# Miniprotein binders against b1l550, part 6

Target 1, 279 residues: b1l550
Amino acid sequence: MRLPEELLERARDIHSEAPSHRIKLDRVGSFGLKVPVEFKGFLLLAEADVWVSLPEGRRGVDLSRQVEAIYELSNPPKDPFSLCREAAISLLEKLNYADSSGVSIRFDAPLQDGESLKYYGVEISSIASDEIINKIRVEILGMTACPCTAELIRAYKSSEIAATHTQRSLGILEVSTKAEHPDPDKLASIIERAMSSPLRTYTKRPDEGGLVIRSLSNARLAEDVVREMIHLFLEEFGHLPEDTHILAAVRSMESVHMHDIYAERSFSLDEIRKEISSH

## First folded at step 3 (miniprotein)

Design A12
Fold by ESMFold2-Fast, scan of step 3:
Structure A12 (fold): chain B 279 residues (1-279), chain A 94 residues (1-94)
Amino acid sequence: as target 1 above (279 residues)
Amino acid sequence: GEIRVTVEFEKDGKTYVFEYEFTSPELLEEALKYIEELIRLSGADRVRITVEASSEEEAERLADELRELAERLGYDEIEVTREGNRFTVEAERE
């Protein structure tokens, strides 16, 4: 049951009162909201977080206004990028006491994989103030393999035993930019191309052999995969503003150990170009 | 279960070991073409291939297939040793 309108109006008055301590808060809002979105022809149930900054003189935020902002814009369901940006702007307009607002939307994105679908993780956000910053994080599974075959081919430099095996690895690309959100399918493609081979969600016996052989033919360390992801990112998205920030990372799930191997690099486009040009 | 394959090459007194895990015999069969090319390219004087199969029947079939592979690569002495669902194919050039 809904509360009577009179009680809801009284609740709003409480939030306008002076707080116990005059301290500004950076993020106050509704977290874990279920929101329908349309992504490339699919109707998906996404999870959203909505927040605003709270000034030192105000006790609380109007939670009903936050929920109204995102749900009004989600009916009918629309693409999650437009929803994210429009909701962040709407929050700042509706809650005029706030200096900034933000929206994050998380979902599993379908990707065509032969006759089936595989899924990769997407998290997008938009933070609005005197400008808007758009952020996207893509996570997708693939395969890696140790490049010990390179030692066998390259003339026997070691008398030690060289071992190789295939592993599942999680590739991660995160982009923060003043431009529009990058296409997550292109980010997922960069990650898969950097891996030894992609991972399939439904595999017929012949397709499984192809994955193993491809991994062995294209052996790469987690460190190699991160460097390749950065190289491929610069080819596809080097046109983004120079202050664009990127995180490239790989987590390799080693079968011979109880722990994972992890490699990452964070950089701005300006920073990485200066680094590469110094070589 | 999974099939584990260890391939050891010896060339000019140096040993190289490659370990593979497969979910099925069919995956191993496809990978054997890649393994064959690696052995050929290495010019190895001695090769040892150890397979741990999910069943004795699989082990017998794969042992015969690996013996044929060693013969195609021109090894003069080929020995097959079985220990339950595990077998080893040892191949040497004179």
Scores: ipSAE 0.000, ipTM 0.131, lowest interface PAE 17.8, mean pLDDT 76
Fold by OpenDDE base, second read of step 4:
Structure A12 (fold): chain B 279 residues (1-279), chain A 94 residues (1-94)
Amino acid sequence: as target 1 above (279 residues)
Amino acid sequence: GEIRVTVEFEKDGKTYVFEYEFTSPELLEEALKYIEELIRLSGADRVRITVEASSEEEAERLADELRELAERLGYDEIEVTREGNRFTVEAERE
């Protein structure tokens, strides 16, 4: 049974009441929504989070309005970048008591790999307040070869191409900027190029051999990978605003250890430029 | 006329009070279904329901309906008191 509309109108609006404790909340919203997006010709089902701030004088958020805001903009499906920005703005308009809003959309992005497809993880976000901040996080798997073990084996066998152990490594680039979202494919490419070699969905035997040889010839520490990611990022995206914030990280799933190796650097473009120039 | 219904019961040492206001008897009839369900789900051994209406006759009629509701819910001790156009139905069960 549905309650009569009049009864609902006369019911106490719990959300608009003053809270027992006058404390502002930073994020209140719905997490784990499913929304369709169009990405490079693919129609994808993405996971979305939507939220707004809650002022100290309001007990609760109108969650239904938040959900409506994103779904109204999701039909017809559009690119996730526009969806994030437009939804974040729409949330502030619809929920006028909020001083900030945010939208995050997550999906696996298809990436062409020869005649097959591979993928990388992407999270696209926009946060709206007095300004709009766009955030993108890209995660892609690659392969690293250990230079330390390679050197040991080289010393032992005196071979030109030293054997070493290889492992899968997860590369991460996260960018927060007042500019438009950086191209996630370019970010993924940076990560792959920073590693010893990319991963392939499908390899023929000769190709597999070549991939391994490439990896061995480009042995890198996790630290090397992160530094290379930063270097390549600066070459490609150095034109972004100076206050752009970047996280570059790699998690190496070590094949000779029970634990993973992790390295990261968080920085602003301004900060890293000063650091490099001082050297 | 304007009808006001107040439902009060105790559960786990807390007193719960629900107030409803209606502009039409038809809305009240629908609301009574929810009130009945509320009381049923509460499991309260004692319930106080107050009804106020624009006329004494209407209030009395509504009080009778509330009495019947309480009876349907298994309350065996029901007292109805009147104060002007306000009727209070107190229902208890063993």
Scores: ipSAE 0.000, ipTM 0.154, lowest interface PAE 13.4, mean pLDDT 83

Design A13
Fold by ESMFold2-Fast, scan of step 3:
Structure A13 (fold): chain B 279 residues (1-279), chain A 94 residues (1-94)
Amino acid sequence: as target 1 above (279 residues)
Amino acid sequence: GEIRVTVEFEKDGKTYVFEYEFTSPERLERALKIIERYIRKSGADRVRITVEASSEEEAERLADELRELAERLGYDEIEVTREGNRFTVEAERE
């Protein structure tokens, strides 16, 4: 049943009323919206969150207008970066009491993997106020091999072949910048190149052997992987504004332990350049 | 009173498109400030801004503001095209 529309004339406008307590809220919005996006020739189902700030003198936010804003911009489907930026700015225009707005979009990105596809995780955000801040987080699995165990086995067996345990490791790069979103495929590539080897969707026996040999020949600590990711990031994206903030991390699902190993570093471009330049 | 602004800019062969609908001049001014900052940081080689308003006078005023914005951003070639209440400002660097 639908209630009579005449009731809208009699009902109080709850959202525009003064709240019981004059407290600002940083984010009020609609979370977990499903939206289609077009990404590099693929039509994907993404999940979106949209929000605005709420001033201390206003009781509520017009949630239906938030949903309308992103749905209008998502039909027909467009690339998630344009959708993210356009929706954030549109929200700030449509809800004139807000000081800031934001949009976050999450999806699994396809990446060509031989004759098949593999997928990596992408989360992008745009936060609009007096300026716009763009944020992207990329997560992709790779393989690592332990150099410590390799060295012990070489010593024990007097072998030239480095035998050691290998495991899946999750690499993470998160970038927050006033420039446009970095290309997620380039971020995924940086992560994979920092690992002992990439992972594949499927392999034949010779190809699988090759990946294992590659990882064994390129054994790396979690700490090594994070440092290499930072090095490669600076080579590719060192041109971004100096106040750009980066998080580089790796979570190694150690095959010889019941627990994971984790390493991370957060930094601004300005900070890391000064650190590297000091001797 | 409803104003529609479409911003397209190109950098390294990739085109980015933003669409906005405004109901108040104050919010439009704030949005244009955000757009300006974004274009500056993107280093876009070409920008195309289209504005539509309910009145011809309002659309013309906004087109003039956008032309001035393109000049402040350092674009060398600026062209303004009009179709009724729709104005398009195209700007590029050589």
Scores: ipSAE 0.000, ipTM 0.188, lowest interface PAE 19.5, mean pLDDT 80

Design A14
Fold by ESMFold2-Fast, scan of step 3:
Structure A14 (fold): chain B 279 residues (1-279), chain A 94 residues (1-94)
Amino acid sequence: as target 1 above (279 residues)
Amino acid sequence: GEIRVTVEFEKDGKTYVFEYEFTSPEELEFALKWIEIVIRESGADRVRITVEASSEEEAERLADELRELAERLGYDEIEVTREGNRFTVEAERE
């Protein structure tokens, strides 16, 4: 049952009232909304969060206006980057008491994998105030092989054939910038190239052998993978503004342990360039 | 409880794929409305919808709703295949 609109319009506007305590809130909004998007020729159902800042003198936020804003912009479906940016801007225009707004959109992105498709995780956001900050996070699984065990077995066997354990590793690249969102396919490619080998949706036995051999001949520590991701990122995206902030990380699900290995580095472009050039 | 849906459609040699997980039929109904609009605007020639429901009763109800959706979208050939809690609706234009 729904109350008549007339009766709702006569009710107190509690959102505009003074709060119990005069405290500013950073993010107030609608989380977990389902929105359709078009991504590189694919129509996908994404999940969105929408929020605004709430000043210390106002009790609540107009949640209905937030939901209306994003749904109006998502019909017909459009690319998630434009939707993210436009919705964040629209929220500030519609909710004049807010000094900032944000939109986050999450989906699984298809990636061509031979004759099939595989999927990687994408989360994008835009935070609007007197300027717009765009953030993108890409997560994709790949394979790593342990160099330490490989070296031990090589020494023991006195042979050219390296044997070691392999495991799935999750690679993560997160970028915050005043420029447009980086292409997530390029970020996913960087992560896969930094790994010992990529994972496949479907592999025939000969191809599976090839991936395993590639992984064994390209054994890498989690630390090696993070450094390679940073190197490849700088080659592809070094043109971004110097205050662009990056997180590069890998989580290795060690097949011989009950625990994972994790390595990460956060940096700004100006910081990393100075560090590298000091050598 | 959990409902899994895969929607696949084809237009001018391009394939579009959606995959969803829902906890309620009401949530699915909302998503299907957006899918209907998207497919209609795309002018898709072929549509395949696969659903894995939480029960056979739910699967039968959803299969009927999706068949009706395909009919509303103007598809000429509609086939529904069901096996327990899973069903597939396949629709195409000649």
Scores: ipSAE 0.000, ipTM 0.222, lowest interface PAE 16.9, mean pLDDT 78

Design A21
Fold by OpenDDE base, second read of step 4:
Structure A21 (fold): chain B 279 residues (1-279), chain A 94 residues (1-94)
Amino acid sequence: as target 1 above (279 residues)
Amino acid sequence: GEIRVTVEFEKDGKEYYFTYRFTSPEELELALKLIEEFIRESGADRVRITVEASSEEEAERLADELRELAERLGYDEIEVTREGNRFTVEAERE
């Protein structure tokens, strides 16, 4: 039901009123929107969050304008990187009282796995103010084999390839940079290569055996995986600006325990380079 | 209760499937707009939309809205089927 326009003219603009308490808010917006995006030839429905800052002298944000901003840019569907950046900029233009804006887009990214598909989670973000910061978070599942148990069994049975327990592990890379968004497929590849083995959507019996053997030969602690992720990241993305911030993390869903093991490192490129050079 | 809308269509020889979940009327309005634009942009000649709701009455109302949406999009053959609180709208165009 649309209210008559005449009634709208008589109504106070509550959002433009002075607040009872003059306090600036960092983020005000709509979370959990759905927007279509085009990613690697796939048309996907993604989740989106949009927000702006609110100055101390304004009671509320024009939320409808925020939704319109991202909606207008989502038709026709475009790549999520451009959508994030353009929407963040558009928000600042449309809501001139805001000194900062942000857009986050989340979806499962398809990844080719032989004749089938697997996927990884991706969140693409842009934050606009005096500068634009681009952020990508990639999450992908892999497999880890425990080196400690392997060593125990090796010592006990004197076998060259010792059995060990394996578990699913979630690898996480989050990158924030003033440069363009890093390639999420490359980030996903780094995570998979850092683990004992990747996961497969399907395996033939010989392939499955090979996958398990590979995992056993690359037994790694969660700590090892994180360090390997950082190493591989530096090799692939060392050309990014020095102030680029990275979070590398692993959550291992332990098969022998009720709890998960978690390891992480947060760093800037400048910081980690200094650390490595000091050794 | 939670409302679920599932959209299925084919584009360029690929099958697409997505589900939208929402609980508020405001979310519903936005979801319908986005679904409409998504289907429009797909250019699909055949679309299947399934809606599930907490009540039959709610599901039926939503199915009617989806039928109208399909009509607006230029689909001329529309069939609606019911299974409990689930309605399926199948729309085709020549």
Scores: ipSAE 0.000, ipTM 0.157, lowest interface PAE 14.1, mean pLDDT 83
Fold by ESMFold2-Fast, scan of step 3:
Structure A21 (fold): chain B 279 residues (1-279), chain A 94 residues (1-94)
Amino acid sequence: as target 1 above (279 residues)
Amino acid sequence: GEIRVTVEFEKDGKEYYFTYRFTSPEELELALKLIEEFIRESGADRVRITVEASSEEEAERLADELRELAERLGYDEIEVTREGNRFTVEAERE
C-alpha cells in the first residue's frame, strides 16, 4: 500500500512552519542519489547530491521536489554537465524560497588506453544564484620517480631495483569558472603528461620498454609535476575567464615509507599570469 | 556498424528511458555492464531493453545476452520480441 496523497500533502505543510531558531542554512538537500548519465557514448551510473539554501524563517525543505527536479531531467540521460547546470536552475525555479541551489555529480570516467579502458575520477558541480559557478575536479593515477636516484638510471640492471624507486601518484586538477565545464578528458591528459609516466592496463609492445624504465628516464618530484600541470593547463585552457580558479595538486604514495608526499598550488588565471610574467 | 540500445524501466510508478548509440563492441560491452548495475541498484519493477544493430545476427546475440542478464537480476516474466534487426527484451517482477 502507498501513502494517500492527502497525508503526503499535510506532511509538506510542516516545512513552511517557523523553525525553533531563526538561522539560515547554506545547504539542505538529498545526497547520494543514483542517476544515469551519458558520457561520451557511455551510459554511466553516477552519484548525485542536490541542495538549496534554506531561509532563516522556514523550518524545512521539500525533499520530494528536489528529487523530482533532477529525475525529470535524467530521462532521457543527459551529459552530466548539462544535467548539473539544468538541475541547479530547476531547483531555484521549483523552490522559490531558496536564494541558491547546487548539484554535484560524481562518476568514474572511461579513458581509452590502447585496446583497453582505464578509469579516472570526475566530480562536477553547478551552483546557481544570481549567476552560475561551474566546478570540475579530475583525479587520475600515474607514476613518478625520484630524481635523487639519477645513478640508478645509469646502473639499472633489474626491474625489482627499479620498482623500489618508482611510486604511484594521484594527480588532481580542480577548476571553478563562470564558463562551461572544461573537458575532463583534456584535464586527465594534462595530468598524465605531467607525470613521469601514465599507468597502463596492458601493453603488447615489450620492445618499447616498461613503465618503470620510462619513469626512471623521466624522473620528477611531486613539486615538478604540479608546476608542469600548471604549465600545460595554461597552454590548453588559458582562454578561460581571468577569474577562473584552479587547484593543481599531486599526492605521491611512497612504497617504502608510512607517509605520502603532497604538493599543491591554488591560483586564479589573473594571478598566475602576473606571477609568470615577472620572470 | 552502429549499435543502438534503448533502456526503459519503471520504479514506484515513474518511467525512465535512455537511448545510446555505439560504434565499437568494447563500448557496448562496458555500457551493458553499467546498465546491469544501474538496474540492480534501482530495484526496477519492469525493464524494457531494445537493441538495434546493423546485422540481424549481432542483434539476436545481444538480445540473448540481455535475456540472460534479466534472468540473473531475478525477473520472473521475460518476453523477447523481434522486428527485423530490432530485438526487445521486456522483463517484469510480480
Scores: ipSAE 0.000, ipTM 0.229, lowest interface PAE 15.0, mean pLDDT 76

Design A22
Fold by OpenDDE base, second read of step 4:
Structure A22 (fold): chain B 279 residues (1-279), chain A 94 residues (1-94)
Amino acid sequence: as target 1 above (279 residues)
Amino acid sequence: GEIRVTVEFEKDGKEYYFTYRFTSPELLEEALKYIEELIRLSGADRVRITVEASSEEEAERLADELRELAERLGYDEIEVTREGNRFTVEAERE
């Protein structure tokens, strides 16, 4: 039974009551919302999460206001970067009891692949408090060729170009910074360049052969890929604030094993610079 | 004129209150139905209903209706108090 809105001026707001246990919560919100975004001329349906902190003296969050905040800003559709930042700020304004807010938007980003399209996964986030932190996570599939097997075959057949097994590998770059969101296409490019070869949506036979040959000539361990990602990241994004945090990771879906190989490094720009300089 | 009806009751150690706003006479009948159902569902042994209206006469009429409502709901001790254009109906049952 829906009460007519026009009849009810005021009802007890259970959300504003004191909780039975006075405990602050870090994140309370709605997850799995669908919002339209504009990205590189594409109108995309993205998944969004919105949340705020809840003080110890308040029982619950006004969830409807959270949802309203993001949808108000989503019409007309805008770029996801602005949407995240603006929504995070709006949440704090609308929910004044919160000391922090956050918005996360996820979608598949189109990437040109010759005459076709491929894609990478992206999650764009903003967290607002006394400051705004922008976060971006990019995931893109590439191909890795195993140098170990290549070496074994080389030793066995005495071939200049050693055959090896190849596998799909998921590269991940996650960046958290007080600066603007890094360009996701650049991040995706870094990941692809760090791998043995990129994946293609479709290949003609000559192109396929070339892709495989490229991968064989650039055989890399998962560990190599991560290190290369970090190296390339520093070259491209070394200008970001020193407190910028990065996660570089690779999940290799091994073709010769039933399990995946995973490698990662988490670091701040300051930390990694010190590490490299000490060498 | 604008009419406001506030229903207050205690349940399980918590106080509840609901305020209904009437901007038209047509909404009054519907509101009364909801108020009745609210009180019924509350199961409260004590209910306080406050009515405010633009005129004393209107408030009094509404207070009478609310008293009758409380009686229908099985409350046997009903007290009506007046403060200007505000009437309070306190209803109790054993």
Scores: ipSAE 0.033, ipTM 0.427, lowest interface PAE 3.7, mean pLDDT 85
Fold by ESMFold2-Fast, scan of step 3:
Structure A22 (fold): chain B 279 residues (1-279), chain A 94 residues (1-94)
Amino acid sequence: as target 1 above (279 residues)
Amino acid sequence: GEIRVTVEFEKDGKEYYFTYRFTSPELLEEALKYIEELIRLSGADRVRITVEASSEEEAERLADELRELAERLGYDEIEVTREGNRFTVEAERE
């Protein structure tokens, strides 16, 4: 049953009231919204979070205006980067008590894999205040092979390609910048090139052997993969603003252990350049 | 068996394309909910959903569910075409 209009008109504006405690909140909003996006010719159902800062003197936010901001801009579906940036700006325009706003959009991105498709994870965000900060996180699975076991076996067999254990590894690149969002396909490519080999959606027995041989000829520790990802990132995206922040990480699902191995490095472009140039 | 679902939308003169593949029928219920939400949020004027399944009976059941889904979303003109294990549901809002 819909409430009478007269009752709704006379109701107190709870959101504009003073709160029980005068504490600022950093992010208040609508999380888990489903929005259609157009990505590289595909129509995908993405998941979005929208939020604003809430000042210490205000009890709540106008959630309906947050939903309006993103849904208005999502019909017809558009690229998730423009949607993210435009919705964040719209939130500040619609909710003038906020000093910052943000939008995050998550989806699985299709990537051509021979005659099939494979998918990698993408999460983008835009945070608006007196400036806009764009963030992107890309996650993709690849394969790594252990060089330590390979070297031990090679010592015994005198082989050019040593036997060793292989495992799935998750590569992660996260970038926060004042410039436009980096192309996620390029970030995914960097991760795959840093791995021992990429993974496939489907392989025949002979092709499986090829992937294993490729990984064995390019055996890498999780630590090696992270360093290579950083090197390749700097070659492709070293032109970004110096205060750009990057996280590079790998989670190796070790086939000979009950636990995973994890390696990461976070840095600003200014920081990493000083480190590299001092050597 | 293997099931392929292709969804094509048309909104404001632009076409959008989505293909979903799954090899397990257990994913079907979740996929139908996903497709319904995607169509609803897109605000599409025209939708074409193509289903290809391992058996004609399975594909026919899916086509029926997709027709019901289009009806729930308010599409006025719905036609279903069949070619073996391939069913296409075309829906348009007048």
Scores: ipSAE 0.000, ipTM 0.279, lowest interface PAE 15.3, mean pLDDT 80
ESMFold2-Fast, scan of step 6: ipSAE 0.000; ipTM 0.167

Design A23
Fold by ESMFold2-Fast, scan of step 3:
Structure A23 (fold): chain B 279 residues (1-279), chain A 94 residues (1-94)
Amino acid sequence: as target 1 above (279 residues)
Amino acid sequence: GEIRVTVEFEKDGKEYYFTYRFTSPERLERALKIIERYIRKSGADRVRITVEASSEEEAERLADELRELAERLGYDEIEVTREGNRFTVEAERE
């Protein structure tokens, strides 16, 4: 059923042996671990990846130590951001042959939607080396309405509210910083405010027609949404270190096409401020 | 014995913290070096570092190391408080 522990004295230490080829590996670890986390009053089951770098002279990583480290830190369940940072530091300390360590945690974050809940995607990571880099990616669906078709219909029918196609659009904000992880609820809020309209599960008094009219009155290109997301991000998070890197993106699942429209911009806070100031 | 270190720091009204546990002094030294770089790059104005160890002598030694770390990072007002085997180093600069 189980082999005697005494066999460990006779077994080769495979991990410490020289590999067949002296090649450094960037990430070696345990991926797809399930860990409980506490997020804003909710107990959630998150998925975690933990890894370390492996030098060219060592055959393998002590994977059992990685799993022990994160599970020790996840009991009792705690804030996923603290868990991410603490586990990354712990891994680097426990595995002294590593140049770097990392932890990534993914979960669906609840967001209040009328009298119900909706969810948005969160992926956070902390990478420890000579410094600690914290990264967060938030993805949430919203609605966009095409301003081009709206103008054609308006011209044709001379209507105050132009008809146009609407579609689901996925908004993405990713932040990499030496400061603490930004609040994901605020990132999700930025994305939703940049859209033509947020998506809803339901309201106590369904007003689907009113929501559609709001979207049509606020028609936006994917390019418009990305620019608005960046503007709103700078208002909320402009205090982060100047070398903070941001990715803002929108993938619009066009209802009139068999393909999607995609728009993105990557930048550092230093870069974007200089760009805006030059105009 | 087990050593637990908690680091809390604040900048621009935002508070950050992290905790780590060790049984080896060698591991702790490396962690402190990484933590030092993180705090230095963050530009934090206030830092609170709490050390808890199985031995009072070990906790006191680490608290002294952390006080010296706060001095090297340019903090002007440093206060060390003790409660049993738990030492807290609070540092601030104006």
Scores: ipSAE 0.000, ipTM 0.281, lowest interface PAE 14.4, mean pLDDT 80

Design A24
Fold by ESMFold2-Fast, scan of step 3:
Structure A24 (fold): chain B 279 residues (1-279), chain A 94 residues (1-94)
Amino acid sequence: as target 1 above (279 residues)
Amino acid sequence: GEIRVTVEFEKDGKEYYFTYRFTSPEELEFALKWIEIVIRESGADRVRITVEASSEEEAERLADELRELAERLGYDEIEVTREGNRFTVEAERE
């Protein structure tokens, strides 16, 4: 049912009223929205969260304005990076009581994998205030092989064929910058190149043997993968502003343990350059 | 209870599948807007929308809303079918 405008004009504006307690809230908004986006020629269904800060003197947020902000910018579907940035800015324009706004968009990105496709996880955010900060997180599975077990078996058997355990490992790169979002395909490529080998969506028996042999020939600790990811990141994205912050991490799902191994490093570009130059 | 809406269409040789889950009137209004955008931008001549709810009355009501939405978007062959608490809206445009 559509209410007459006259009734809306006479109704109390509950959201503009004083709250029961004068307490600021950091994030108030619509979470878990489904939004279509266009990514590198694919029409994908993404999941979005939109929010604003709420001052201590205001009871509530106008949720219809949040929906309007992202709705207007998502029709027609556009690239998720522009959508994220533009929606965060639009939220501040539409909700003038807010000190800050944010938008996060999550989706699975396709990667060509032989005759098929595989997918990696992408989450992007834009947080707007006096400035705008863009954040991207890429997660992709790969394979690692243990060099310690390989060396022990090789020493014991005096053999050229090393047997060791392999496991799935999740590689993570997260970047926060005042510049535009980095290309997630390049971030995914960095992660895969740092691993012992990439994983495939589907393999035939000879291809499976090839992946295992590649992993065994390129055995790496989780710590090795993180260091290689940082090295490769600096080669590709060293041009970003010096205050850009990066998280590089690997979670190894150890096949011979009941638990996982985790390695990470957080740094700014300024910090890591000074550290490396001291060598 | 929870309402589940699935939209299926084919465009440029690729099949697209979207599922929306919601429980509140506010979420329903938002979901209908997203469904409209997805269908309009699909450019598909055929689309299938499936509604599942805990109540047959609730699912039928939402299926009627989606039928009207398809009519507004220019689909001229619209069929609604029911299997328990599941309603399917199939729409075609010549």
Scores: ipSAE 0.000, ipTM 0.159, lowest interface PAE 18.8, mean pLDDT 78

